# Designs tried in a protein design chat: miniprotein binders against Ferredoxin--NADP reductase. Part 13

Target 1, 346 residues: Ferredoxin--NADP reductase, of Oenococcus oeni (q04hb6)
Amino acid sequence: MDNEIFDIAIIGAGPAGLFAQFYAGLRELKTALIEATPRIGGQITALYPEKTILDVAGFLGISGRDLVNELKLQTDLVDSKTFLNSEVTNLKKIASHFEIEINHHASFLAKSVIIASGNGSFSPRKIDVPGSSEAEQSGMLTYLLPGLSEVADKDFAVVGGGNTAVDYAVELIDHDCHVSLIHRRDNFRAMESSVTKLKNSRRTNFLTPMKITGLSPKKEKLEIELQSVPDGAVKRVSVDRLIGGFGFTASSRTINQWEEFPEQFNQGFLTNEAQMTSIAGIFAIGDASIYPGKSDLIATAFGEAPTAINQAVNYFDPDRGGPQHSTSLNKKEVFKHDRIKSRYNS

## First folded at step 27 (miniprotein)

Design u5 (from t1 with E9T R11V K84I)
Fold by ESMFold2, last read:
Structure u5 (fold): chain B 346 residues (1-346), chain A 90 residues (1-90)
Amino acid sequence: as target 1 above (346 residues)
Amino acid sequence: SEKVTIRFTVVADSPEALWEALDKAMREIVMRAVQLGGEVYFEFEGNELYIEVEGVPKEVLERIAELAEKIARELAKELGIEVIVKIRIK
């Protein structure tokens, strides 16, 4: 067991979990954000990244992808730790702490836990070739489009042959990127109009029928080793990023096998007004939480996150004091961050 | 080793009806297969939804196949569209 003790472990990196991590950082808490999939954003970025959300306060409409990117910018303002590809496989109470088991073999401790993800998760099918783990750790291999505001003329590769891969490639072309589209067959099973758009673009390079056999991250670029499906011939290409555009896997999460498993109602954890579950020190927010009067909205989850964080502090450190308004924290280093100044200084 | 593969093909008059049908089919079938303990892979392929389920006994795969047929008929009736489903259990 690691001897590192977090104040709060946050399980799930959807919008609710991301905001909870940011708010905990404003309270100067030591947090671990734990996400089972290769990326942040939860189901909204997995299934509905381009849907416009009209009722997030402060935005005149925002796509699911853009919302998650804005939340990531907030988490970048605070010193916090995020663990991707990390499924919580057990939760156990040990004295005044919780032991969080990751991927059936690693563990660490936290003084409290916030569950920010529901039962069941959709995870993109991963590329599993020599070098893929290193490429993913470097950030050069991802399974979701990045923010697209400043990506013109960058070289992307997208791998896959269905709607996800073709839609990713079209979006990248629409933002003036160069795209190598890799697929094991010459034909794509996607909307004909989208495929035609890719074929008519000078920015599209079709690498088919080919499969990826290796990845080698270099200092500034990712080298992709390809193998021709018919004859086995090897080819190498170099790109800024590779995006996996396969389908999704889904299975029941191991949450119902946890030693500390809170009471559920309609597949959500029943919480009180403090967002606390049936187990003291374990809280739930967003899709994970159910209570009388709950509205199942992102806006509601954003209010639940500060409540859960402050009540977690009251649970493990009641002498620390209650919440402070963020404006009263304006002398702290987080308010002097260059990204805050550059965002509103134009 | 045993698995069921399911292909939903939707013939609809508009992109909105197409997406609505594919999304409803995905959520109903995938989530129920997961609730029954299945390991599910799914992908949207044009006007088709491809679903593969494994990791459960053959009897459960047969129940999932029957649910897929039922959902196809219900979606066709509810949305006034044509849904073709192809199912194989191996």
Scores: ipSAE 0.583, ipTM 0.881, lowest interface PAE 1.0, mean pLDDT 84
Fold by OpenDDE base, fold request of step 28:
Structure u5 (fold): chain B 346 residues (1-346), chain A 90 residues (1-90)
Amino acid sequence: as target 1 above (346 residues)
Amino acid sequence: SEKVTIRFTVVADSPEALWEALDKAMREIVMRAVQLGGEVYFEFEGNELYIEVEGVPKEVLERIAELAEKIARELAKELGIEVIVKIRIK
């Protein structure tokens, strides 16, 4: 059991949590970012990676994916630990610190906690067939679009029949990919214009009505075994990558089981001007926080993160002093990587 | 175990208005259902948001259903759109 006590444990790796982790790093705090899913970026990564965000300060417009990438790059500048696939199953106060239980079998210790979990964890519905785990581990099965800069002339498969699958297929063909679209029905429940675009494209192959029955990762290709829904006939296709384009699952059932459960109102934890919850030493930011007059914006969450971090410091170490302005920071000491030092020395 | 199924259909004059309405519906209904302790599945299906909620008492399922109807009325009024909600509790 890592007897290491963190200064701050941040729960949730959405935009709010990522920025909080970065800012904590600027303050040279020992921080753990804890995320239930295998991915950072929260709802943005899960639901809106290709959507343009217009209401974040300093950007004329930025995609959800790009915003998360920039936040991640920023976080990489500081010394911080990120723990993925780590669902917080319990939160307990022990003497002068908190115990954060992970997946019912592990725990972290922290002097303070920041809840940045939004309104729950969103996960794409997974494909569960023989070979799916291996395909996911190899990266041949994903549930999000890859970076599209190097996908030209690649063979993709997309499985699903709703907006997600159809939108993925459209995006891929727009980047000169070939797409095999797999669905259990001939009829798609997506935007008609998008479906029409796919039907008119020579780069789209419809594999309908079919189900995936197995996956076999090979050295360079993923073999997909398909079964015809009407007659059970078997077909095999080989692609570079399969993308799952189903709906999403969401749950917060685990949060309701915490021993230390802050007071909630509507869609969040009640917070004061310090972003502190009803429990001293536990803070909340972003969609996990609620207070009178709150604007439900990413920009607001970015403002709340420094407040929570600074107030957490005041809670566990009142003598550490106030925050330094970023302009006064010794960049050589704070930043680990040289590549970004050059951008700030000009 | 009892579940609620919600089909939230939006008829809008533009793709932007459609997306705005569906996004708002998703955020308000799904997030509230999650907060109430529900296990939620949702999917965007053209101009429809499909939602399934389970893992909560029937009374909570009914509250989620009522919320969906409320949101439909509010969006219809606010955006000048048609919203059709079909709810099933089993």
Scores: ipSAE 0.605, ipTM 0.900, lowest interface PAE 0.5, mean pLDDT 87
Fold by ESMFold2, fold request of step 28:
Structure u5 (fold): chain B 346 residues (1-346), chain A 90 residues (1-90)
Amino acid sequence: as target 1 above (346 residues)
Amino acid sequence: SEKVTIRFTVVADSPEALWEALDKAMREIVMRAVQLGGEVYFEFEGNELYIEVEGVPKEVLERIAELAEKIARELAKELGIEVIVKIRIK
């Protein structure tokens, strides 16, 4: 059990959570960023990697992929902790702190909590064939893209026929991977421009119409057993990783499981002007929050993050003072020194 | 094995309006279906939102279908866009 005490636990590593983590670092706060999936960035890197977002301040248009990359560069400058593959399974108040339970086993303490997981109640549909549990346990079957810094020339398979699968395949091609795209139909129900890009790439191998009938993890590769839909012929391929690109499931068993669960309206947590929920010390930002006049935009979430961070400080440390303007901060005191001299030394 | 399938198709002049319509439809329909005890699957497919709901009686599936039609009309009016909804109950 990790008993480290954080100033703020931030649940969800989409754009809102990433910016909140960076801003908390500017306030020299000790933060934990908690993400249920194996990577940061949330669904924008999966669904909209090449889509231009026009309303992010400071950018004359920025792709979803590039936006997350820029946010990661910011978070890399501050001394913070990120916990991937970490689902918050319970939240309870203990004295003046909150205890955050991760994956039903580990827990830690934080003085305040920011909920930034706008779609965290949805689970990707799992592949359920012989060997799929073993493949997932080995790490060769996942449902989100892995970190992209180490994927060049690796062989991936992606299964699915909608936006998620096609956008995953495009992202992998853009990082010099080989991709086998598996679908039970010859046609994909995804954005036509993305499908066309895949059809025009020599790195894409279409395995359609085919369905997966079994998975066998081997020492270095995952063997995928396929069956041709028209004639039942069996084919086997070996890949480094298989990525499930199906849609999402939701059911009643995913609702209201935390001991400290704030009031909701339409799946959003009701917040006041401080971004505080119905539970003192718990805040919500981005798609997780709802209030009169809310616009569900990334731009809005970026304004909400500093408000929530500063109000969290007022909650647990009201005599601290601040915030200071960032131009008044001493970069040597707020940033990790091992990265200052290469990019932001002044 | 009673199931409803719902397909929202949105035609909008901007990506923001398209996403706003699809996201709002998803959130309102999925939330209500789950509150009624449904097992929900959804997927974004180009300019379309696909939803399946099962695990509840046909009467409940019909209520969800009526909600989907209501949401389509409201979004079309509020956002000035075209929304087509196709529903099948089996």
Scores: ipSAE 0.545, ipTM 0.870, lowest interface PAE 1.2, mean pLDDT 84
Fold by OpenDDE base, last read:
Structure u5 (fold): chain B 346 residues (1-346), chain A 90 residues (1-90)
Amino acid sequence: as target 1 above (346 residues)
Amino acid sequence: SEKVTIRFTVVADSPEALWEALDKAMREIVMRAVQLGGEVYFEFEGNELYIEVEGVPKEVLERIAELAEKIARELAKELGIEVIVKIRIK
């Protein structure tokens, strides 16, 4: 990898990390946003994209999806680099900078690190049946919703019976998709209103009580082999894409292997008033941070992000000067895209 | 291998209160289990948070179970809601 040294490496592309990336861009910092999953938005995208968030300043209420979209639009205003599918497998201090190991084979160099991983990376439970690996490799099997801008009249399958599967199915039908909802039971354990919406939709086909027994990626379609739970009868259906809507797995195995492991308290890294951890040059924000009196809110994370960024600058370049107010920024120089400048020029 | 299964059921008068309670329970129980070295699976099922933890000694599983019960009591008190916790160690 080119000897490119970043000013800041941000670990985690949740709301805290996204806002930190934007703010770092406003400060014209060379920043890498590093995300373990193939998606931005962290837990919001994974767990509650359709849930209304009420405790973010400036919004009477905003969906998780919409919040992530707005945060992404902000990051698009600035010059920034995002690395998805990049699990931080090691963090090492090397002289005056940090080496961030990715997926046991690649490394980034940064002058400072901001941990914005929230409560850790959640991985969706995977389907393990014949053909599942091939289907995942082809992109015909996913565990997160795809971009929905061009999915009208496509045939999706969603497998699961909880909130995740039902929410995915609802979002798909709201974008004029056809959905085959696969579950091992006739009864869904999800929000009643969402289940009712699906039952009343002509775009929803219920494949219950059934389990997936095999997947066969074809050129244009994914063939799903299903087995009836009560009688073992076999059924095959073809869809454009299958989405796994199960629960999530979490483990500390990766973070605990870091050579530089900041002090933890309860569920987060202990931070001071500068959002700095026990290791100088490593900061934490959002749910990855813990300090006395902290409120576990997205709004708090948004306040912590500028603090961490500004203090990171003070750490690696104390002579660069203090933060400037956004009102004093030359928007023409900072924003790279004219098409969206109007949203932030007023 | 021994595991703990936790079913955390919330009875709330609003969807917002329900989600707040479930989210808090997830954050506090799942993350603590991860910190204790556990392999965690969790799923939201309506008004229930389902959690499985494995890969740790029985003593640690018991501590996670106790934590879940504690969180249930705290949430019930703080939010004025009913929380039902069912725990199984196998």
Scores: ipSAE 0.604, ipTM 0.898, lowest interface PAE 0.5, mean pLDDT 87

